VHH binders against Putative glutathione-dependent formaldehyde-activating enzyme. Designs and how they scored, part 18

Target 1, 157 residues: Putative glutathione-dependent formaldehyde-activating enzyme, of Halomonas elongata (e1vbt6)
Amino acid sequence: MLLEGSCHCGAVRFRVVSPHPYPFNRCYCSICRKTAGGGGYAINLSGDADTLVVHGAEHTSIYQAEIDGLTSPGERHFCSRCASALWVFDPRWPELVHPFASAIDSDLPRPPERVHLMLENKPDWVEIESREQDRCFAGYPDESIAEWHARLGLEEG
Key: E = the ipSAE of ESMFold2; O = the ipSAE of OpenDDE; V2 = 0.75 times the mean of E and O plus 0.25 times the DockQ between their complexes.

## First folded at step 14 (VHH; framework vhh_7uia_1)

Design s01 (from r04 with S105Y; at its last look DockQ between E and O 0.80; V2 from the best seeds 0.74)
Fold by OpenDDE, look of step 14:
Structure s01 (fold): chain B 157 residues (1-157), chain A 121 residues (1-121)
Amino acid sequence: as target 1 above (157 residues)
Amino acid sequence: QLQLVETGGGLVKPGGSLRLSCVVSGFTFSDYAMAWVRQAPGKELEWVSSITSSGSRTYYEDSVKGRFTISTDNAKNTLYLQMSSLKPEDTAVYYCARSPRYDRYKPFDYWGQGTQVTVSS
C-alpha cells in the first residue's frame, strides 16, 4: 500500500510504497526508544526505498548512532524543526526504507500479533504490553518484517 | 546451488589500484542488491559498499568514498569493486555478499570465500 507520512510541524511530507505495512514491530533498543519512541519503543515499518518521495527535504536531518564506539551506517531521518522521527535508511539494506509508524498519516492496519524486539536493551520501567500471540526477543527476531507478513498472509500487492 | 566467487585480490603498493570481481550463480543476480564487505586481521567485519539490484544506486563507507566504485554486469552475473588510491588500511579479505531482499536484521545472507587484498610498500 501507499504510505503517506509527515512530521508534526508539516515541514516534511513523504510517501512510500510498502508491501509490508503492518505496524507490528516494536523495537525497544536505546536508539529507537530515545529518538522515536516515548513509551519505551518505536514501531518500524518496511517500504520500498525506490518509491520514497520526500517533500521538504531541506527540513530533514540525519542522525547516525554511535554503536560500540563506531558510527552506524544507519541513517535516522528526522525533521530539523520539530524533531519528528521519520524513517530509517541503511545503505547495507539499500532497497529498504523503514518509516516509523508514528510518522504515518495513512490508515495502518491493526496487526493480529506483535513482535517485541531488542528487549535486552529495554529499561526496567518499560513494561512489555504483550498479548498471548505476541513474540518476544532479547535481540533481533528470527523472521523479517516481510516474513512476518508472508507467514500470516498479509502481504500487500 | 548458490555460489559467490571473488577474484582479483593481490598485493599492491599504496596508491595502487585493484579491481575485484565476484561471479554469482544459483540465483537471479539482478533481483538482489549486492555488497562488498571486508575483514582486516583482528578487526570486525566491515561494510564497504552496496549496489541496488538495478544498479541505479550505490553506497559507500566513508573511508572508501571517492576511491572505490561498485558496479554490476548482469549479463555476466558479476559484481565488481574498482579500488583506487589504495591505502595500507584497506588491507583485508574482501567478500562478495548478497543482501536479502526484505530482511533488515540480516544485511547479508550469502558470502563468497573472499579474496585477499594487501596494500604495502
Scores: ipSAE 0.817, ipTM 0.912, lowest interface PAE 0.5, mean pLDDT 95
Fold by ESMFold2, look of step 14:
Structure s01 (fold): chain B 157 residues (1-157), chain A 121 residues (1-121)
Amino acid sequence: as target 1 above (157 residues)
Amino acid sequence: QLQLVETGGGLVKPGGSLRLSCVVSGFTFSDYAMAWVRQAPGKELEWVSSITSSGSRTYYEDSVKGRFTISTDNAKNTLYLQMSSLKPEDTAVYYCARSPRYDRYKPFDYWGQGTQVTVSS
C-alpha cells in the first residue's frame, strides 16, 4: 500500500510503498522512546526504500544515535523546523525504510495482533496496553516480519 | 550449502591499497543486498559499506568515504571492496555479510569467515 506522511508544520511531506505495514511494531527502546515515542514507545513501519519520495527534503535533519560508544549508521530523519520524527533509514538494510506511524496521514490497517519489543528498556511508568493476541518480547521478536505474515495467513501463495 | 568466502586480505603499508573479494554460493546473489563489516582488535563489529541487490545504491561509513568502493559482479557471484589510502585504523578482520530483505530486526543473516587486513609500517 501507498503511505503518505508529513511533519506537523507541513515543511516535509513524503510517500512510500509499504507491502508489509504491520504488525505495527511497538518499540520501547530508549532511542525510539526519546526520539519519537512520547507515550513510551514508537510504532515503526516497514517500507520499500526505492519508493520513498520526499518533498521538502531540505527541511529534514538526521540524528544518528551512539550505541555502546559507537555512532549507529541508522539515520533518524526528522523535520528541522517542527521536530516531527518521520522515518528511519539504516544502510545495513539499504532496501528498507521505516516510517514512524505517527507521521502517516493516510489510513493504516488494523493489525490482527501487535508486537511489543525491547521491553527490557521500558520505563516503569509506561503501561503495556496489550490485547490477548499481542506478542511481547524483552528484546527482538523471535520471528521475522515475513514469518509473522505467513503464520497469520496474510500473504498466501 | 550457503557460503560466503572472503579473500584479498594481507599486510599493507599506510597509503596502500587492497581489494577484498567475497565469492557467494547457495542463494541467488542478485536478490540480496550485501555488506562489508569489520572488527578491529578489541573492538566491536563496525558496518563499513553496503550495496543494494540491483547495485544501484551504495553506502559507506563516514571514515571510509572516498577511500573505499563497494561493488558486485553478478556473473561471478562476487562482492568486492576496493580499499585505497589505507590507514592503521583500518586494521581489522573484514567480513562479507548478506543483508536480509524483510527482517528489520537483525542486520545480516549470513556471514563469511573473514579476512585479515593489517595496515602497519
Scores: ipSAE 0.610, ipTM 0.857, lowest interface PAE 1.5, mean pLDDT 86
ESMFold2 (binder alone), look of step 14: mean pLDDT 82; pTM 0.831

Design s02 (from s01 with A33S E61A; at its last look DockQ between E and O 0.78; V2 from the best seeds 0.76)
Fold by OpenDDE, look of step 14:
Structure s02 (fold): chain B 157 residues (1-157), chain A 121 residues (1-121)
Amino acid sequence: as target 1 above (157 residues)
Amino acid sequence: QLQLVETGGGLVKPGGSLRLSCVVSGFTFSDYSMAWVRQAPGKELEWVSSITSSGSRTYYADSVKGRFTISTDNAKNTLYLQMSSLKPEDTAVYYCARSPRYDRYKPFDYWGQGTQVTVSS
């Protein structure tokens, strides 16, 4: 499906085609939590990077996190005016872009189950609000966002 | 059976050039992004460059930007890394790696045996 998103102040708008649009993936890592979350996690979507179109790119900035003393090649794009987290692009997997669900204006489907990942980085005060069918991982999950959709028959293109 | 075979490594002087090749079998570039990664002695694996499955987009680590060029020849099922202005800090084993298209948790799922690049005066 076509995802349309924007920053809070409206300076930045974007769209991207996503065959895997379900907002099921809750990342509790410190980077996501602090820069794109607020409640203890950020929700990462998946999109086709080749289809990403950005309006107001001059109002975007990029943050590359320091991980284990090294600068990550991952680019966390955000609005320089209102600080809204927008999407993550990583050149190591260059055909993907990962919009944050919080930036998406399009109606997103409700996931039948969720994944809670990077729980080893979760602070104690953050409670995992999980359902019985949800899956929890200390680190990365054992299936990709695409595989999650495929398993559940929810792929959209 | 999937296979990636790197060649082209060797000993060069600082400022020199090398061209690495990676011949793949069992799959084609049209389905996967490809990457070069390297590992220097006593250091962690370092991503060097990536190219999309279509070849339309290329990306480079800051450490090699302007000096390295990644490319593919689909007819030969071969990935290349043209390296110029080589520095001693480029010394490493270089691996070609396949990147699944839609898997952010497995940026590289298949690797070659690697080829040694040594830059020394």
Scores: ipSAE 0.873, ipTM 0.937, lowest interface PAE 0.4, mean pLDDT 95
Fold by ESMFold2, look of step 14:
Structure s02 (fold): chain B 157 residues (1-157), chain A 121 residues (1-121)
Amino acid sequence: as target 1 above (157 residues)
Amino acid sequence: QLQLVETGGGLVKPGGSLRLSCVVSGFTFSDYSMAWVRQAPGKELEWVSSITSSGSRTYYADSVKGRFTISTDNAKNTLYLQMSSLKPEDTAVYYCARSPRYDRYKPFDYWGQGTQVTVSS
């Protein structure tokens, strides 16, 4: 599925092909929460990095978190004018890009289950609204975004 | 049997150069992105460089950018790391690693045994 996204002010617009467009995961880690998740979590989608097209790229900026005194290679792209979080690119997965669901303008499908991850970093005031079929993990889950889609028969190209 | 074998490590002086090689077998080399990862004594693993499966895009950690060059030779199933302007902080075991083709949470699914690079006056 072709996803179209933008920042709030309109200075940056992008498109990307995602075979896995369901916005099922909620990442509660401190980096996602503080940089993209006003409600205590962020939702990352998956896309083919080679298909990413950006308009207004001069208005993007990159944040790389420091972890244990080292700069993480993960690049968190955001609008330099309005601060909207847009996508993550991490060169350790050079074929992939992860747009934030919050930046997507295309109609996203409803996931039949959700995954809550990095709950060990969740602040106490954030409530987990877990449904019966949802899966919860203190750290990373044991299946990928692509594997989640494949297991549920939800793959798109 | 999947195998990644690094060679080319050694002792060099600061400012010197080395070329690391990683010969792979047991998988279709052109289907996967590849990476170099290093570990200095007593330190955590540090990603160094990655190259896409097609070879069209390369990426480098800031600490090595401009000094190291990653490349592949698909005919020889070999990944290379050309290292120049070496510094004492480049001293580490260097591992060849395979990046997952799928969207996985762990960055590397197969590793070589590593080759030692020591940069010392």
Scores: ipSAE 0.619, ipTM 0.855, lowest interface PAE 1.4, mean pLDDT 89
ESMFold2 (binder alone), look of step 14: mean pLDDT 81; pTM 0.832

Design s03 (from r01 with Y104K Y105W; at its last look DockQ between E and O 0.82; V2 from the best seeds 0.79)
Fold by OpenDDE, look of step 19:
Structure s03 (fold): chain B 157 residues (1-157), chain A 121 residues (1-121)
Amino acid sequence: as target 1 above (157 residues)
Amino acid sequence: QLQLVETGGGLVKPGGSLRLSCVVSGFTFSDYAMAWVRQAPGKELEWVSSITSSGSRTYYEDSVKGRFTISTDNAKNTLYLQMSSLKPEDTAVYYCARSPRYDKWKPFDYWGQGTQVTVSS
């Protein structure tokens, strides 16, 4: 699936091909929550990094979080004008890019089930709005975004 | 059985060069991104460099940019790290690591035994 996204102010637009476009993965970690998920979580998608095309790159900035006293290689790309979270790229997974669902303008499919991850980092005021079929994890899930799609037969070209 | 075997480490003076090699077996080398990581005495594991499966894109941590070059030879199932302008702070055990095809929350799924690199006057 071709995903098209943009920042709120329009300074940055991007597209990326995603074989795993379902917005099912809700991360409650402090980084995602504070930088890309004002409601308590951010939703991370997965795309093919080779296909990422960015317009207005001069208006993008990168945040690398400090984790356990070390700077993470993970790059959180955001608009320097309106602060919109755009995507995560981690050179340790150089063939993947992870757009935030919040930046996507294309119609995303409704996931049949969701994953709530990093719940040990979730503040008490954030309620888990989960369905019966949803899965919850204190830390990381037991399957990748790709594996989730594969398991449910939802992978796309 | 998957195997990663690093070679090329040694003792060099500051400003010197080394070329590390990693020969892989047990999987299709060209299907995976590869990485070098290092661990200095008393320090945390540090990502150094990555290269995509096709070799078309390379990435480096800031401290080694301009000095280190990662590359592959698919015909030889070998990953390389050319190190130049070496500094004492580059002293560490260097590991060859395979990146999983998809993000399974851990950056690397297989590691070699490592090769010692010591930079000292």
Scores: ipSAE 0.880, ipTM 0.938, lowest interface PAE 0.5, mean pLDDT 96
Fold by ESMFold2, look of step 16:
Structure s03 (fold): chain B 157 residues (1-157), chain A 121 residues (1-121)
Amino acid sequence: as target 1 above (157 residues)
Amino acid sequence: QLQLVETGGGLVKPGGSLRLSCVVSGFTFSDYAMAWVRQAPGKELEWVSSITSSGSRTYYEDSVKGRFTISTDNAKNTLYLQMSSLKPEDTAVYYCARSPRYDKWKPFDYWGQGTQVTVSS
């Protein structure tokens, strides 16, 4: 599926192809929550980095978190005008890019189940709305984004 | 069986050069992105460089930019790291690593045994 996204002010627009468009994972870690999480979590999608097309790239900035005294190679791209979180690129997975679902303007499909991850970092005020099919993890899940889609037969070309 | 075998490490003086090689077997080399990762004594693993499966894009951590060059030879199933202007801070075991096609929460799914690089006068 072609995903189309933008920042709120319109200075940055982008598109990317994803065979894995379902917005199923809710990451409650402090980095996702503070940089992209309006409800106490963020949803990262996955896409083919070679298909990413950006308009207005001069209006993007990059944040790299400090983890255990080292700067992470992971790049969190956001709009320098309106602060909208847009995507993550990490050169340790150079074939992938991870747009935030919050930046996507295309109609995303509804996931039949969700994954709640990094719950050990969730602040008390954030409520988890967990359903029967949902999976919850204190840390990272046991499935990748691609594996989740494959298990449920939801991959798209 | 998947194997990644690094060679080319050694002892060099500051300012010197080395070329690391990683010979790969047990998977289709041209289908995967590859990386070099290093570990100095008593320190965490540190990503050094990555190359896409096509070879079209390369990435480097800041301290090695302009000094190290990652490349591949698909005909020989071999990953290279050309290191120049070596500094004592580059002293580490260097590992060849395969990047997974999927967004697994750990960035590398297979590793070599490592080759020691020592930069000292």
Scores: ipSAE 0.709, ipTM 0.881, lowest interface PAE 1.1, mean pLDDT 90
ESMFold2, look of step 14: ipSAE 0.700; ipTM 0.882
ESMFold2 (binder alone), look of step 14: mean pLDDT 81; pTM 0.828
OpenDDE, look of step 14: ipSAE 0.872; ipTM 0.939
ESMFold2, look of step 15: ipSAE 0.706; ipTM 0.882
ESMFold2 (binder alone), look of step 15: mean pLDDT 81; pTM 0.829
OpenDDE, look of step 15: ipSAE 0.877; ipTM 0.938
ESMFold2 (binder alone), look of step 16: mean pLDDT 81; pTM 0.829
OpenDDE, look of step 16: ipSAE 0.874; ipTM 0.938
ESMFold2, look of step 17: ipSAE 0.680; ipTM 0.873
ESMFold2 (binder alone), look of step 17: mean pLDDT 81; pTM 0.829
OpenDDE, look of step 17: ipSAE 0.876; ipTM 0.938
ESMFold2, look of step 19: ipSAE 0.681; ipTM 0.870
ESMFold2 (binder alone), look of step 19: mean pLDDT 81; pTM 0.828
ESMFold2, look of step 21: ipSAE 0.695; ipTM 0.879
ESMFold2 (binder alone), look of step 21: mean pLDDT 81; pTM 0.828
OpenDDE, look of step 21: ipSAE 0.870; ipTM 0.938

Design s04 (from r04 with S105F; at its last look DockQ between E and O 0.48; V2 from the best seeds 0.67)
Fold by ESMFold2, look of step 14:
Structure s04 (fold): chain B 157 residues (1-157), chain A 121 residues (1-121)
Amino acid sequence: as target 1 above (157 residues)
Amino acid sequence: QLQLVETGGGLVKPGGSLRLSCVVSGFTFSDYAMAWVRQAPGKELEWVSSITSSGSRTYYEDSVKGRFTISTDNAKNTLYLQMSSLKPEDTAVYYCARSPRYDRFKPFDYWGQGTQVTVSS
């Protein structure tokens, strides 16, 4: 599917072909939350990097996150005028580009289920609006002390 | 049987040049993007350079831009890294790596055994 996207101020517009345009992946990590996720998460789509066409590229800037003191090769492209997050390009996957769903103007298809990732990095104030079919990842198991002992065969008596 | 075999490492003085080669077998070489990744002593793996499956686009981490050139020869199933103006901080084991066609947590699904590059006076 051909996706059309833009920044809020209109200085940057882009097109990209995405074989998987479903906006299902909610990432709650601190990088996504702080750079593109006003609701506490961001949704990254996947697209064919060879098909990316950008108008107003002179108005884009790149942010590379520092993780544990190391600069990530992942490039977060945003509008230098209005700060809109536009896409991520990581040269370790040089044939892919990951537009943010928030920058897409095309109607996106409805995902049959959603994935909530990096929940251990989620701040307490962010609520997860999970549906029955959704999958959640990362967190401490909800297991009682008694259930733990029973499962491991360590019960006294 | 998938194999990635690196050669061309060695000891070189600062300012010198080396060309690394990675001969690939067991998959259709022209279908996959490829990369060079290095690990200096006591350090984490560091992505160095990538090339698309067609060879049409190349990427470099900032410290090697203008000094290193990645290329492929599809007829020989070989990935190259031409290294010039070498510095002591380029000292590392250099690995040839294959990028998967789709996203996963790990960017590389197959690795070579590595070749040592040492830059010292």
Scores: ipSAE 0.643, ipTM 0.863, lowest interface PAE 1.3, mean pLDDT 84
Fold by OpenDDE, look of step 14:
Structure s04 (fold): chain B 157 residues (1-157), chain A 121 residues (1-121)
Amino acid sequence: as target 1 above (157 residues)
Amino acid sequence: QLQLVETGGGLVKPGGSLRLSCVVSGFTFSDYAMAWVRQAPGKELEWVSSITSSGSRTYYEDSVKGRFTISTDNAKNTLYLQMSSLKPEDTAVYYCARSPRYDRFKPFDYWGQGTQVTVSS
């Protein structure tokens, strides 16, 4: 489906095609939590990087996190005016772009189950609000976003 | 069976050039983004460069920008890394790696055996 997103102040708008639009993946890593997830996690989507169109790009900035003393190649794009987290692009996976669900204005489907990942980085005060069918991982999950959609028959094409 | 085979490594002097090749088999080469990664002695694995499945977009680590060029020949199922202006700090084992198609939460899913690049006077 076509995802449309924007920053809070409206300076930046974007759209991207996503065959895997369900906002099921909750990342509790310190980067996501601190920069894009005030509740203790951020929700990462998956989209086709070739389809990304950005308006107001001059109002975007990029943050690359320091991880274990090294600068991550991952680019966290955000609005330089209102600080809204927008999407992640990582050249190691150059055909993907990962909008944050929080930036998406299009109606997103409600996932039937969720994944809680990077829980080893979760601070104690953050409670995992999980359902019985949810999956939890200390690190990265063993199922891709695409595989999750495929397993549940929820791919959008 | 998936296979990635790197060649082209060797010993060169600073300022020299090398061209690495990676021949892949067991999967549709043009369906996947490919990457070069390297590991120097006592250091962590380092991403060097990526190229999209179509070859239309390329990306480089800052330290190699302007010196390295990644490319593909789909007809030959081969990934290349042209390295120029080589520096001692480029010394490492270089690996050809396949990028997962749909998720950045997974590392590169297939690797070659690697080829040694040594830059020394």
Scores: ipSAE 0.832, ipTM 0.923, lowest interface PAE 0.5, mean pLDDT 95
ESMFold2 (binder alone), look of step 14: mean pLDDT 82; pTM 0.833

Design s05 (from r01 with A33S S54K E61A; at its last look DockQ between E and O 0.81; V2 from the best seeds 0.77)
Fold by OpenDDE, look of step 14:
Structure s05 (fold): chain B 157 residues (1-157), chain A 121 residues (1-121)
Amino acid sequence: as target 1 above (157 residues)
Amino acid sequence: QLQLVETGGGLVKPGGSLRLSCVVSGFTFSDYSMAWVRQAPGKELEWVSSITSKGSRTYYADSVKGRFTISTDNAKNTLYLQMSSLKPEDTAVYYCARSPRYDYYKPFDYWGQGTQVTVSS
């Protein structure tokens, strides 16, 4: 489906085609939590990087996190005016872009189940609000966003 | 069976050039983004460059920008890394790697055996 998103102040708007649009993936890592998830996690989507169109790009900035003393190639794009987290692009897997669900204005479907990942990086105060069918991982899941959709028959054409 | 085979490594002097090749088999080469990564002695694995499946977009680590060029020949199922202005710090084992489709967490799923590049006077 076509995802349309924007920053809070409206300076930045974007759209991207996503065959895997369900906002099921909750990342509790310190980067996602602190930069894009005030509740203890951020929700990352998946989109086709070739289809990304950005309006107001001059109002976007990029943050590259330091991990274990090294600067990550991952680019966290955000609005320089209102600080809204927008999407992640990583040149190491350049065909994907990962919009944050929080930036998406399009109606997103409700996931039948969720994934809670990077729980080893979760602070104690953050409670995992998980349902019985949800999956929890200390680190990264063993199933990709695409595989999750495929398994559940939820891929978008 | 998937296979990636790197060649072209060797000993070069600083400022020299070298072209690495990676021949892939067992999958449709043009369906996947490909990458070069390297590991120097005692150092962590370092991403060097990536190219999209369509070959339309290329990306480079800051350390190699302007000096290295990644490219593909789909007809030959071959990935290339043209290296120029080589520096001693470029010394490493260079690996050809495939990027999985739609994988958020794993940048590379298959690797070659690697080829040694040594830059020394």
Scores: ipSAE 0.803, ipTM 0.910, lowest interface PAE 0.5, mean pLDDT 94
Fold by ESMFold2, look of step 14:
Structure s05 (fold): chain B 157 residues (1-157), chain A 121 residues (1-121)
Amino acid sequence: as target 1 above (157 residues)
Amino acid sequence: QLQLVETGGGLVKPGGSLRLSCVVSGFTFSDYSMAWVRQAPGKELEWVSSITSKGSRTYYADSVKGRFTISTDNAKNTLYLQMSSLKPEDTAVYYCARSPRYDYYKPFDYWGQGTQVTVSS
């Protein structure tokens, strides 16, 4: 699926192809929550880095978190004008890019189940709206974004 | 049987050069992105460099950018790291690592045994 996204002010627009468009994974880690997660979590999609096309790139900035005294190679791209979180690129996965679902303007499909991860970092005020089929993890799950889609027969393209 | 075998480590003077090799077997090398990761004594693992499966894009940590070059030879199933202008701070065990094709939340699903690089007078 071709995903089209933008920042709130319109200065940055982008497109990326994703065979995995379901916005199912809610990450409650402190970096996601503080940089992209107004409701206490963020949802990352997966896309093919070679297909990313950006308009207004001069209005993007990159944040790299400091972890244990080292700068993480993960690049969190956001709009320098309106602060909208847009996508993550991490060169340790150089074939992939992870747009935030919150930045996507295309109609995203409804996931039949959700995964809640990094719950050890969830603030107490954030309530998990868990459903019967949802899975919950204190840390990382053992299933990738691609494997979630494959297991449920939801891969596209 | 999946194997990653590093060679080329050793003792090198500051300012010198060294070339690391990683020969892989047991998987289709051209289907996977590859990386070098190092660990200095008493320190955390540090990502050094990555290369895409087609070799079209390369990435480097700021600490090595301009001094190290990652490359592949798909015919030989071999990953290389050309290291130049070596500093004592580059002293570490260097690991060859494979990036999984899926977007796992943790990088690198297979690792070599590592090769020691020591930069000393």
Scores: ipSAE 0.701, ipTM 0.878, lowest interface PAE 1.1, mean pLDDT 90
ESMFold2 (binder alone), look of step 14: mean pLDDT 82; pTM 0.838

